# Ledger of designs, part 14: VH-VL binders against q54qk4

Target 1, 195 residues: q54qk4
Amino acid sequence: MNLSEDVLKGIETLSDEKLINDSVFKHIIDTCFLVILKKKTESDLFDNKAVSSVDTIALKQTFSAFIVFILESMKINYDQSSISDLLEEHKLSSSRIDFISNYFKEYRVAIRKHLSVTNFHFPHIIDVNWRLDLFMKSNAVEKLNTPVYLINLTTEQEENVKGKVQFAATLDQLQDLVFKLRDAQKQIERSSIKS
Below, E stands for the ipSAE of ESMFold2; O stands for the ipSAE of OpenDDE; V2 stands for 0.75 times the mean of E and O plus 0.25 times the DockQ between their complexes.

## First folded at step 4 (VH-VL)

Design a15 (framework fv_nisevokitug; at its last look DockQ between E and O 0.35; V2 from the best seeds 0.00; counts 0 for: pae E 7.4 > 2)
Fold by ESMFold2, look of step 6:
Structure a15 (fold): chain C 195 residues (1-195), chain A 120 residues (1-120), chain B 108 residues (1-108)
Amino acid sequence: as target 1 above (195 residues)
Amino acid sequence: QVQLVQSGAEVKKPGSSVKVSCKASGGTFSNYAISWVRQAPGQGLEWMGGIIPIFGTANYAQKFQGRVTITADESTSTAYMELSSLRSEDTAVYYCARGIIGATDYFDYWGQGTLVTVSS
Amino acid sequence: SYELTQPPSVSVAPGQTARITCGANNIGSKSVHWYQQKAGQAPVLVVSYDSDRPSGIPERISGSNSGNTATLTISRVEAGDEADYYCQVWDSSSDYYVFGTGTKVTVL
């Protein structure tokens, strides 16, 4: 499985029981799976008293990372033992791994069904919004002012049906994303010219 | 396939406590929230609190904070609710309930209910 | 605190449609679940996530949720639909599950 360093860092944040207590952990995992199944939205992540103690940027980064982890695990058809091994490698406790594994067991079929409907029609980006924020402190981690961009991508899967992709990124992460998108554009242009 | 079987009816005096059990069968116990919901005669449903056994921490409705204790025994797949300092208005049917999803958004498995009568 | 208000009763003739409302400020932004409770029995989930119907629940029972009102609809009402009906949400601001006040459906 090829996960970016940011995604792996976000997953590893779920191992920090001082920053992410069990109530917050349960809520993050539940919301990730239900958002993929379109039974909840990202706003439901914040509509919970337990998460009010957690740094909003850290919460969003971990949420986004775990969604990517679920989707990649489904894409390459990772079995339960492979998922557990990866989570162990990133320092999650046995109780948290067991909790996550149970969610995969309960939702794997439903997620596959949902993803198979969308496999032939990728959503495309129709709008981008962002804002810069400064992160100073959290309940569990002392941090200096760190500029972070909160990015919202509005997507369209089919006519008049819109979705949102939301994530947080540092300036360095955004610059890397922009570079990769420009490189991908040039590859597409080069392939189109060569016919 | 999941079944929740509760302990039998109780008659208690004011000021005492009651402990109701809820044994789960036909599924995984430790990862799913078990909630307690009561219903006074002729009244509506009232959530009291719940527990996810593998994490061991119970969450309580503010109204019952300090009077209710919810625990779970993974080895017997049994959850317990103990209500202390009983009053006559605590006369109710007490249900245990569980959701399929593991999050506690809703309850699709309910125990049969346990009538607790508080009378002097 | 967040309260879910339901009409206390609804009377309906067999074959007609019963509509049971569940009112609260901005309830359309929440997931609403519905329970049926027949006399002397435990509640039974009949709708989850506003409109999803559990296995074994007839198509005659449906739900919707928008704005300030969630609605449970029972079409072609039968005598067996006579029960109390409760809506329910999880409300993180009040830190617990909130049940509606309940609606007694009487089939005439």
Scores: ipSAE 0.058, ipTM 0.589, lowest interface PAE 7.4, mean pLDDT 81
Fold by ESMFold2-Fast, scan of step 4:
Structure a15 (fold): chain C 195 residues (1-195), chain A 120 residues (1-120), chain B 108 residues (1-108)
Amino acid sequence: as target 1 above (195 residues)
Amino acid sequence: QVQLVQSGAEVKKPGSSVKVSCKASGGTFSNYAISWVRQAPGQGLEWMGGIIPIFGTANYAQKFQGRVTITADESTSTAYMELSSLRSEDTAVYYCARGIIGATDYFDYWGQGTLVTVSS
Amino acid sequence: SYELTQPPSVSVAPGQTARITCGANNIGSKSVHWYQQKAGQAPVLVVSYDSDRPSGIPERISGSNSGNTATLTISRVEAGDEADYYCQVWDSSSDYYVFGTGTKVTVL
């Protein structure tokens, strides 16, 4: 399996008990699997009392990375020993690997069935529309106004379904996002070539 | 089939402590999360806390924090709940209940219950 | 604090349908689980994740969940269905398992 550097970093973050304790780890893994099955929403993780002390950006990156990991593992039908070996290479403890392994064992059939029935596919970007709108704060604040950009992404899933995502970002965040999206696009293209 | 077998009924005096056991069979104990739920006479169900044995991680309801301790021994497939500083209001049937790792939002198997009576 | 409200009792004749409600703000955005508890016995899971039936649970028992109300439906009621029924959710904001107030179902 070939995963982007950002995805691998997200997985490695799951090994760091100082950043992600066992309680937080449990909720990240559980929410990732159940969100794919539509039995939970992202809010079940991000609004959870147990994660309140965790850096929001790190939490979102770890969540997104692990979702990608699950979906890619299911797509290529990665066996459990290969999954465990990859997680061990990225420094997860044996107890954390066992915890994740139980989720793969429990949900592998359901997720693969869900993916085949709904034709679910990790969305690929066919058209990236960058709308850079400079927003100046309209109210008085202590800090000087920081430029914020509105970003629109157009994605396409299997069956030619198009979706749009909007969010606001600073220039630094936008540059980071562009880098990550380019890497994700390369991963998708690489997976397509390898079949 | 999975079975959870609990220790027998206890009669305790106020201010003492009680330790209830829950032995699991019929499955892999490391795949379990075990919660403790109590029910006072004629009342509903109240969650006290739970443990994931493979982590040794226990979490507790705020109401019981500081006087409940939940532990697990993987070698004997047994979970324990110890409640200290007992009051008459602690008279209840105490259940252990299993969540399988992957489905910890609900409890698919329950122990038979242990009646703890607190009286002077 | 998140609370699940159930009617205290429901009476139903054999062969008829019993409906037990579980009410809370926006409960339809949560997954609801249901337990049956017969007198002197431990609870038994009868419905998980709104509508999934565990192995061994008859098709007469079903669940639904939308808006502010989750419902457990028991069709073609039998004497053996007489029990207390509890709904349950896991509440992420408190990291707590919330049980409903319980409903006693009487079959006569």
Scores: ipSAE 0.502, ipTM 0.772, lowest interface PAE 2.8, mean pLDDT 80
Fold by OpenDDE, look of step 6:
Structure a15 (fold): chain C 195 residues (1-195), chain A 120 residues (1-120), chain B 108 residues (1-108)
Amino acid sequence: as target 1 above (195 residues)
Amino acid sequence: QVQLVQSGAEVKKPGSSVKVSCKASGGTFSNYAISWVRQAPGQGLEWMGGIIPIFGTANYAQKFQGRVTITADESTSTAYMELSSLRSEDTAVYYCARGIIGATDYFDYWGQGTLVTVSS
Amino acid sequence: SYELTQPPSVSVAPGQTARITCGANNIGSKSVHWYQQKAGQAPVLVVSYDSDRPSGIPERISGSNSGNTATLTISRVEAGDEADYYCQVWDSSSDYYVFGTGTKVTVL
């Protein structure tokens, strides 16, 4: 299995019982499977008081890593013994390995079935344009009488079928957005499968 | 098909204890929390607590804390609920149900229920 | 404590639509599940995650959730639909499973 080092590190994080107790562990694992099955969203990962003690970034990284692990395992139809061996190599306890293995047994068919269906029809962002408006008052902006950035996203659904998404943001809002996007980018990069 | 089979009806005196069993078959036992939900006659459903067998840890509703003990035996795929210091108000049908506490939010399989009658 | 409120009873004629509400503050942000309980039987899951229908559940039964109200809808009601219905959530603050007060659906 060609998993990135970052993904493997994320998986290994699941072995840290001090950082990730049993409650957090089961929540992460269950959420990953349910997210893949489109029963939950990533936001549900944080909707548990048990995870409050875990660093948010670490939690997201571990979550992303395990998602990749599940998907890659399903892609290559990894058998239970191989899954167990990999997890053992990354120092997971026998109980946690068994827990994960049982989840694979339970959801293997459902996940494979789900992954066989391509139903994503989201447009792609193909261009970004922005301008600064010093005089604009918008209900969409929390801060009044502050400079506002007007952002235009050009999207493409199909070849030569373009759309636009427009929104306004203050500098603070934009910085927050950029931060979140960069964070997402880093996670995506870390969770990338070596092809 | 997953099945949860509970032990039979119980008649108990006030102050005594009752232990109800729930045996799972036809599916994975260890990964799923077994919860106990009771229903007094003519009343609604009330969650009591649950256990994840593979971890052996249980959590309880505050109302039953200190009076209820939930355990599981993975080797027999059986969960247990023991309720002590029984009162007449504990007369109810007790259900076991499968659902991961704090993860899977729902109960997909239920036992047939166990009637526990507490009377002098 | 987090509480789910349901109407005590709903009466519906055969062939009509029954709507059962489950109310709580910002319940729309939670996943709501529904159970059907016929007399003398254990509850049966009929809707999960607001609108997902388990295998074997008829299409007549559907769920929605938004704002402060989740709703179970039973269209083309049949005599066999007469039962008690319970909404349920998991509360992350208390780590409890919370059931609604229950609604008795009577088919006239």
Scores: ipSAE 0.024, ipTM 0.625, lowest interface PAE 4.3, mean pLDDT 87
ESMFold2 (binder alone), look of step 6: mean pLDDT 91; pTM 0.937

Design a16 (framework fv_nisevokitug; at its last look DockQ between E and O 0.45; V2 from the best seeds 0.00; counts 0 for: pae E 8.4 > 2)
Fold by ESMFold2-Fast, scan of step 4:
Structure a16 (fold): chain C 195 residues (1-195), chain A 120 residues (1-120), chain B 108 residues (1-108)
Amino acid sequence: as target 1 above (195 residues)
Amino acid sequence: QVQLVQSGAEVKKPGSSVKVSCKASGGTFSNYAISWVRQAPGQGLEWMGGIIPIFGTANYAQKFQGRVTITADESTSTAYMELSSLRSEDTAVYYCARGRLGATDYFDYWGQGTLVTVSS
Amino acid sequence: SYELTQPPSVSVAPGQTARITCGANNIGSKSVHWYQQKAGQAPVLVVSYDSDRPSGIPERISGSNSGNTATLTISRVEAGDEADYYCQVWDSSSDYYVFGTGTKVTVL
């Protein structure tokens, strides 16, 4: 594992129980794993009441260092014994090593799956521009007469290439789509955070 | 396969204390947070506090500060909640619940509940 | 103090869709979890992190969360879905677990 001196210093900060007490420690570790899994943002740590007395620079350095440590450990398939040995070498207590080890055990499969997916390059919905038009049957055979909406969706690929998608949807399907698009926009916004 | 088993129902007098136990089986005990959540008859769920056994430190909701004590015994995989200065308003079903790792999100396993009745 | 407001009750016929809302300022920036509590039983986690389903929870149950409203959706409702439902968030600013006021779902 090739970790920079800044990353190693950040990991060593996790061993300083005067600076990082157990309450702060649990939130740092928990947030790091869940940020990687896109279930939390770094603001879940920095806005936390439990960390309000901790030096912001030290907190940010430790958070960033540990994120890098998790990602590097997963990318090179570092086993649990190697992870524990490295943390012990950097002076973490046995209880803190055990706590971190339990997180690796719990999330290893999910993180590995996430990292494999992030190696794919798919278009993102960067700019959402859609139009709603009511489509009605006029000269029809007897059939289900449900209102259908024509949706035009404009998307931008990661490299500023625009795409256009069209489809028809019922009102229920349209509502579901709107919720999914809002979720996708939230995810894109979270992915834009400099970590 | 994780199971939380709580102690049996209790009837207490006002001003006394009650101590409820929660024994965990299946899976690891020390690294998972155990919280206590109560529910008065016909009312909703109310978080009281929790502990991560490996660290030994507990966190409490402000409403219960000074009256509740949460402890854990790693050797028996058992968490305890003691509530003092009991009032009739403390009549409720008390649940222990296992938090996700770090105890900052949700509760994935719950005990069966312990009814505590406070009456004179 | 952060408070989660739910409608007190929702009535739905078998096979229809029930929607249970959980309202709070900017709840869409938080992760919402949902519990089902049947009469005489402990709560059971049915949705975590807005929309994730724990193992064993049917696909008919789903969640969403945006803006000021999180929603639990139960499609093709069955008699066995009759229960009280609670939303829950962890409030980082107070380090506190907040439960919703609860919604009783009646399947008629």
Scores: ipSAE 0.590, ipTM 0.804, lowest interface PAE 2.3, mean pLDDT 80
Fold by ESMFold2, look of step 6:
Structure a16 (fold): chain C 195 residues (1-195), chain A 120 residues (1-120), chain B 108 residues (1-108)
Amino acid sequence: as target 1 above (195 residues)
Amino acid sequence: QVQLVQSGAEVKKPGSSVKVSCKASGGTFSNYAISWVRQAPGQGLEWMGGIIPIFGTANYAQKFQGRVTITADESTSTAYMELSSLRSEDTAVYYCARGRLGATDYFDYWGQGTLVTVSS
Amino acid sequence: SYELTQPPSVSVAPGQTARITCGANNIGSKSVHWYQQKAGQAPVLVVSYDSDRPSGIPERISGSNSGNTATLTISRVEAGDEADYYCQVWDSSSDYYVFGTGTKVTVL
């Protein structure tokens, strides 16, 4: 199985029992499988009291990484011992490995059925629209006086199938996004040079 | 083929405690969150708490925090709920329940229920 | 303190349709599960995730959820449908498993 460094780091975060206690761990695994089956959304990950003690970025990265791990494991038909060996290599305890392995046993058939009716076409960004709002107010006692950009991405998954992605960001958040996109481009460029 | 079989009815005096067992058969035990749900006569369903046996971690509803203890014994595939400082309003049927593997939002396997009567 | 409100009772003649509501603010953003409990028995899951039926549950039992109301619909009601029905959500700000107040369905 070939997983990116970022995906493997996100999976290995599941081994940190001080950061991710057993209740949080169970919630992450449950939510990952149910999101793949379209029975939950990403917002359900955060709508749980147990996860409020976990850094939001770490939680999101681990969640996304584990979804990728599930999908890739299905793609290459990874058996139970291969899953266990990989998770042990990334420092997960035997109890957490057993927990995950039982989920794979239970859900393999359901996920394969769902994937056969679901097309995994990646949307392409075909247009970008934005506007600047100088003030974003909140219900808190203080006022937010930071410029906020409202970004609209128009996507196309297949000819005549359009989508939109909308989000808001401060200037600092946009600068961070641009930096991360440039870094991702350099990572892709390095990979193609090596191959 | 999962079955949850609970211990028999009990009659208790106020101030005492009761310990109800829930033996699971069929399938794996350790990965399933086992919950306890009670129902007073003529009343609705009330979640008390639950445990994930492989982790040994129990969570409790706020109403029962400090009075209920939920444990599991993996070697016998049995979960236990102990309720202390019993009062007459604790008279209820106590169910153990669990979801399918990977389903945590609801319960599709229930024990037969254990009637606990608290009377002076 | 997320509360699910159900009507206390619904009376329906055989062959007619029973509709059982479960009300809460913006319940349409949550997944709603439904249980049937016959007299003297443990609850049985009849609908999960608003509209999914577990294996063995007849097609005449269905669910929907939008806005502030989730609804369990029992078409062509039979005597065997006489039971108490509970809606339920998962809510992390409460004690996780929140049950509705319950609705007794009486088949006339």
Scores: ipSAE 0.022, ipTM 0.567, lowest interface PAE 8.4, mean pLDDT 81
Fold by OpenDDE, look of step 6:
Structure a16 (fold): chain C 195 residues (1-195), chain A 120 residues (1-120), chain B 108 residues (1-108)
Amino acid sequence: as target 1 above (195 residues)
Amino acid sequence: QVQLVQSGAEVKKPGSSVKVSCKASGGTFSNYAISWVRQAPGQGLEWMGGIIPIFGTANYAQKFQGRVTITADESTSTAYMELSSLRSEDTAVYYCARGRLGATDYFDYWGQGTLVTVSS
Amino acid sequence: SYELTQPPSVSVAPGQTARITCGANNIGSKSVHWYQQKAGQAPVLVVSYDSDRPSGIPERISGSNSGNTATLTISRVEAGDEADYYCQVWDSSSDYYVFGTGTKVTVL
């Protein structure tokens, strides 16, 4: 399995019982599988008091890494022994390996089925345009008389199939968005699968 | 089909202890959280605590902290709940219930219940 | 402590719709589950937060959640629906499983 170093590091983080106690561990694992199955969202990762003790960035990285691991494992139909070997190589305890292994056993069919029918090919953003509207009353922006940025994203699903996503944002909202995107970018760079 | 089978009814004296067992069959045991929920006569459901067998650590409701011990034996797929210093108010039907894998938030299978009667 | 409040009882005629409420602060943001408990029996999961309906549960039983109230709806009520119903959540702040006070549904 060709996993990036960052992904492998993320997996290894799951072996750190001081950083990730059993409660946090099981929550991460459970959430990852359920997110893949579209039963939960990434926001649910933070819906646990136990995770408050974990650095947010570390938690997100570990989560993302393990998501990739699950998906890649499913893609190549990785067998249980191989999964266990990989996890052992990255210093996970036998209990945690068994825990993860049982999740794979439980959800393997469902995930594979889900992956087969769901197009995870999200459209790509190929262009961004924006304009400032000083007079626009947008229901999306509860602030009256505030300049609003109108953002147009051009997306491409398939070759020559273009879509558009439009939204309005205040300066503050836009700044927040940019901040979040930059954060995401950093995480993606760290989690990039070198194919 | 998953089944949870509990031990039989108990009659206990005040101050004594009771240990109820819950044997799981028909599915995986280790990754599922087993909780204990009791119901006093004519009353509602009350969560007492739970355990994930593979980790062996249990969590408890504050009300029962120090008085209840929940354990699990993976080799026999059996969970246990021991309640000490029994009082008349502990008279109830005690249920074991299984949650989803890992960080469960609901119970999909229940035992048949064990009546524990505490009387002088 | 997080508490779920239910009406003590709901009476409904056969063929009508029963609605059982479960009230709590911001319960709309929580995963709410429902259990049916017939007399002398263990509770049975009838509604989960998952989109998948529990096995053997009829479509006429459904759950909704908004604001400070979760609602269990039983349409076309039958005599067999007479039972106690409990809402339940997992409280992330306390790490407790919390049950509602329970509602006795009587079919007239």
Scores: ipSAE 0.274, ipTM 0.681, lowest interface PAE 2.4, mean pLDDT 88
ESMFold2 (binder alone), look of step 6: mean pLDDT 90; pTM 0.932

Design a17 (framework fv_nisevokitug)
Fold by ESMFold2-Fast, scan of step 4:
Structure a17 (fold): chain C 195 residues (1-195), chain A 120 residues (1-120), chain B 108 residues (1-108)
Amino acid sequence: as target 1 above (195 residues)
Amino acid sequence: QVQLVQSGAEVKKPGSSVKVSCKASGGTFSNYAISWVRQAPGQGLEWMGGIIPIFGTANYAQKFQGRVTITADESTSTAYMELSSLRSEDTAVYYCARGIVGSTDYFDYWGQGTLVTVSS
Amino acid sequence: SYELTQPPSVSVAPGQTARITCGANNIGSKSVHWYQQKAGQAPVLVVSYDSDRPSGIPERISGSNSGNTATLTISRVEAGDEADYYCQVWDSSSDYYVFGTGTKVTVL
């Protein structure tokens, strides 16, 4: 699996049990899977008492990194041992690895059905760089926190023709892009076969 | 298939304690939360607390904090709920249910329930 | 404290549609789950995340959630649908799973 340095740093943050305790950890993991299934939104990250004391940047960083990890794992059909090995390499405890593994087992079929992911003709997302910008107002006015991620997206076709796209996007926009690319690829393949 | 099997009915005196067990089978016990929900006769459902066995961490409803202890034994796939300083108002059916504690989630499988009667 | 209000009872004839409401301020911003409890039995999940049906739950049972009201709809009601129904949300402000007051559905 070819994950960007920023994604790996986000996953590594999930191993820091002082910063991300078990309650925060389970909430992040749970929210990531449900957001991919379109049952929750990024704003639901903050709808939990456990996260009130956690750094907002760290929360969003780990969330976005893990979303990318799930999507890449689904795209390449990463097996359970491969998932466990990668998470162990980045210092997650056995308990946290088992928790994530259980979520993959529970939701894999639903996500695969939702995304229709296969190894053939699916754009490969291998380079994700993000940057979080924070906009602040005085205490008399509510603080505005609108994260913007710098995304480098690398795609490849059957003939190993590669393309790069760089853009700034919110997490919601990134999720929409991934779903649209998957749907477009599926439709193109179906049209090509029928024609 | 996932199944939660609870211990049998109990009759207790006021001021005593009761410990109810919930044995899980057919699923991944350690990675799911096990919650306890009670129902007094003719009344609705009330969440008491829950535990994620793999982490060993329990979370309690404020109303029961200090009287309820929820524990889990991963080796036997069994969760326990102990309620102390029993009162007549604690007479209820106690259910264990699988779900996620501290999340906006639901309970997908329930035990059969354990009737606890507190009488003098 | 956050409270989910349901009508205490709903009576419906076989083949008709039963609608059970679950009311609370801004409940549409929360995920609502529904349970069916038959006399002497444990609750059974019938709807999750507002409108999702668990495996084995008939298409006649559906859910919706918007604004201040979530609704469980049972179409083509059968005698076997007679039960108490509870809505449920997670309230992050109180760190608590909130259950509705319950609705007894009677099929006459």
Scores: ipSAE 0.084, ipTM 0.603, lowest interface PAE 7.1, mean pLDDT 78

Design a18 (framework fv_nisevokitug)
Fold by ESMFold2-Fast, scan of step 4:
Structure a18 (fold): chain C 195 residues (1-195), chain A 120 residues (1-120), chain B 108 residues (1-108)
Amino acid sequence: as target 1 above (195 residues)
Amino acid sequence: QVQLVQSGAEVKKPGSSVKVSCKASGGTFSNYAISWVRQAPGQGLEWMGGIIPIFGTANYAQKFQGRVTITADESTSTAYMELSSLRSEDTAVYYCARGIIGTTDYFDYWGQGTLVTVSS
Amino acid sequence: SYELTQPPSVSVAPGQTARITCGANNIGSKSVHWYQQKAGQAPVLVVSYDSDRPSGIPERISGSNSGNTATLTISRVEAGDEADYYCQVWDSSSDYYVFGTGTKVTVL
């Protein structure tokens, strides 16, 4: 699994019970899975009494990091034992690992159907790397950081020549991209059946 | 398919306590919250509290704080609700329901209900 | 203190459309869920997250939510739709699951 350092730090924050107690932990994990399934939005992360006193930067970083972890795990078809091993490596407790593992077991099939990116062949996407950057507003008034992902796509071109595309995207834009890629795959499949 | 099965009806005197059980089968027990919702005869639904079995931590509605205790036994996939200092106003059907505490979530499965009657 | 207000009753003839409203300040910013409860039975989830239908719930049951009103719509009403209907939200400010006052749908 090839995760950026920022993503790994976010995952390690989930092991810090002083910052993220069990109620907050449960809410973050639940919201991440439901946001990927389009049943919730990022604003639902903050719509909970348990998180009102928690550092908002830590909440956003942990949320964004775990979304990337879910997507990357699905992309490379990480099995349950591999997921558990990685989380243990990053210092999560047995109960927290169990909780996450149950969510992967419950939602794995639904997420795969929703994403449908593993077999996407046009364009040929052979590598996707995410980097989490935070941009603060440049005024004296304190504002929440805006989470931004730097996305590096490697594609296969004519004669197996690899091309690279880089761009910045918010979490919402990343989810929209994944959704559009899934729709494009379905449209290509329909066209192939017709011909 | 998930099924929640509750204990049978109870008749109690004022001042006593009642403990209702809710056994879950099929699906994830530890991962989801089990909530208790009551309904007085002819009245609407009222949330009392809930527990997430894997963490063992319960949350209660303010109205019931000090009188209600919600517990879970993961080994038997059973949640319990104990209500003390019973009054006639506590006469109601008590439901257990599976959901997620502290989110904009819902209750996807419900027990059949347990009628608790408080009378002299 | 957040409260969901529903009409106490709705009467509808078979084949017609029943609309059950759930009113609250800025309810459109919350996710609304709906339950059907038949006499002597436990509630059953019929709509989640404003408009999603659980498996087994017919397409003639639908939901919407905007502004200060969420609505459950039952099209081509059948006798079997006669029940009490409850809307529900999670209110983060009170740390509480809020149920609506309930609406009895009578099919005659």
Scores: ipSAE 0.006, ipTM 0.521, lowest interface PAE 11.4, mean pLDDT 77

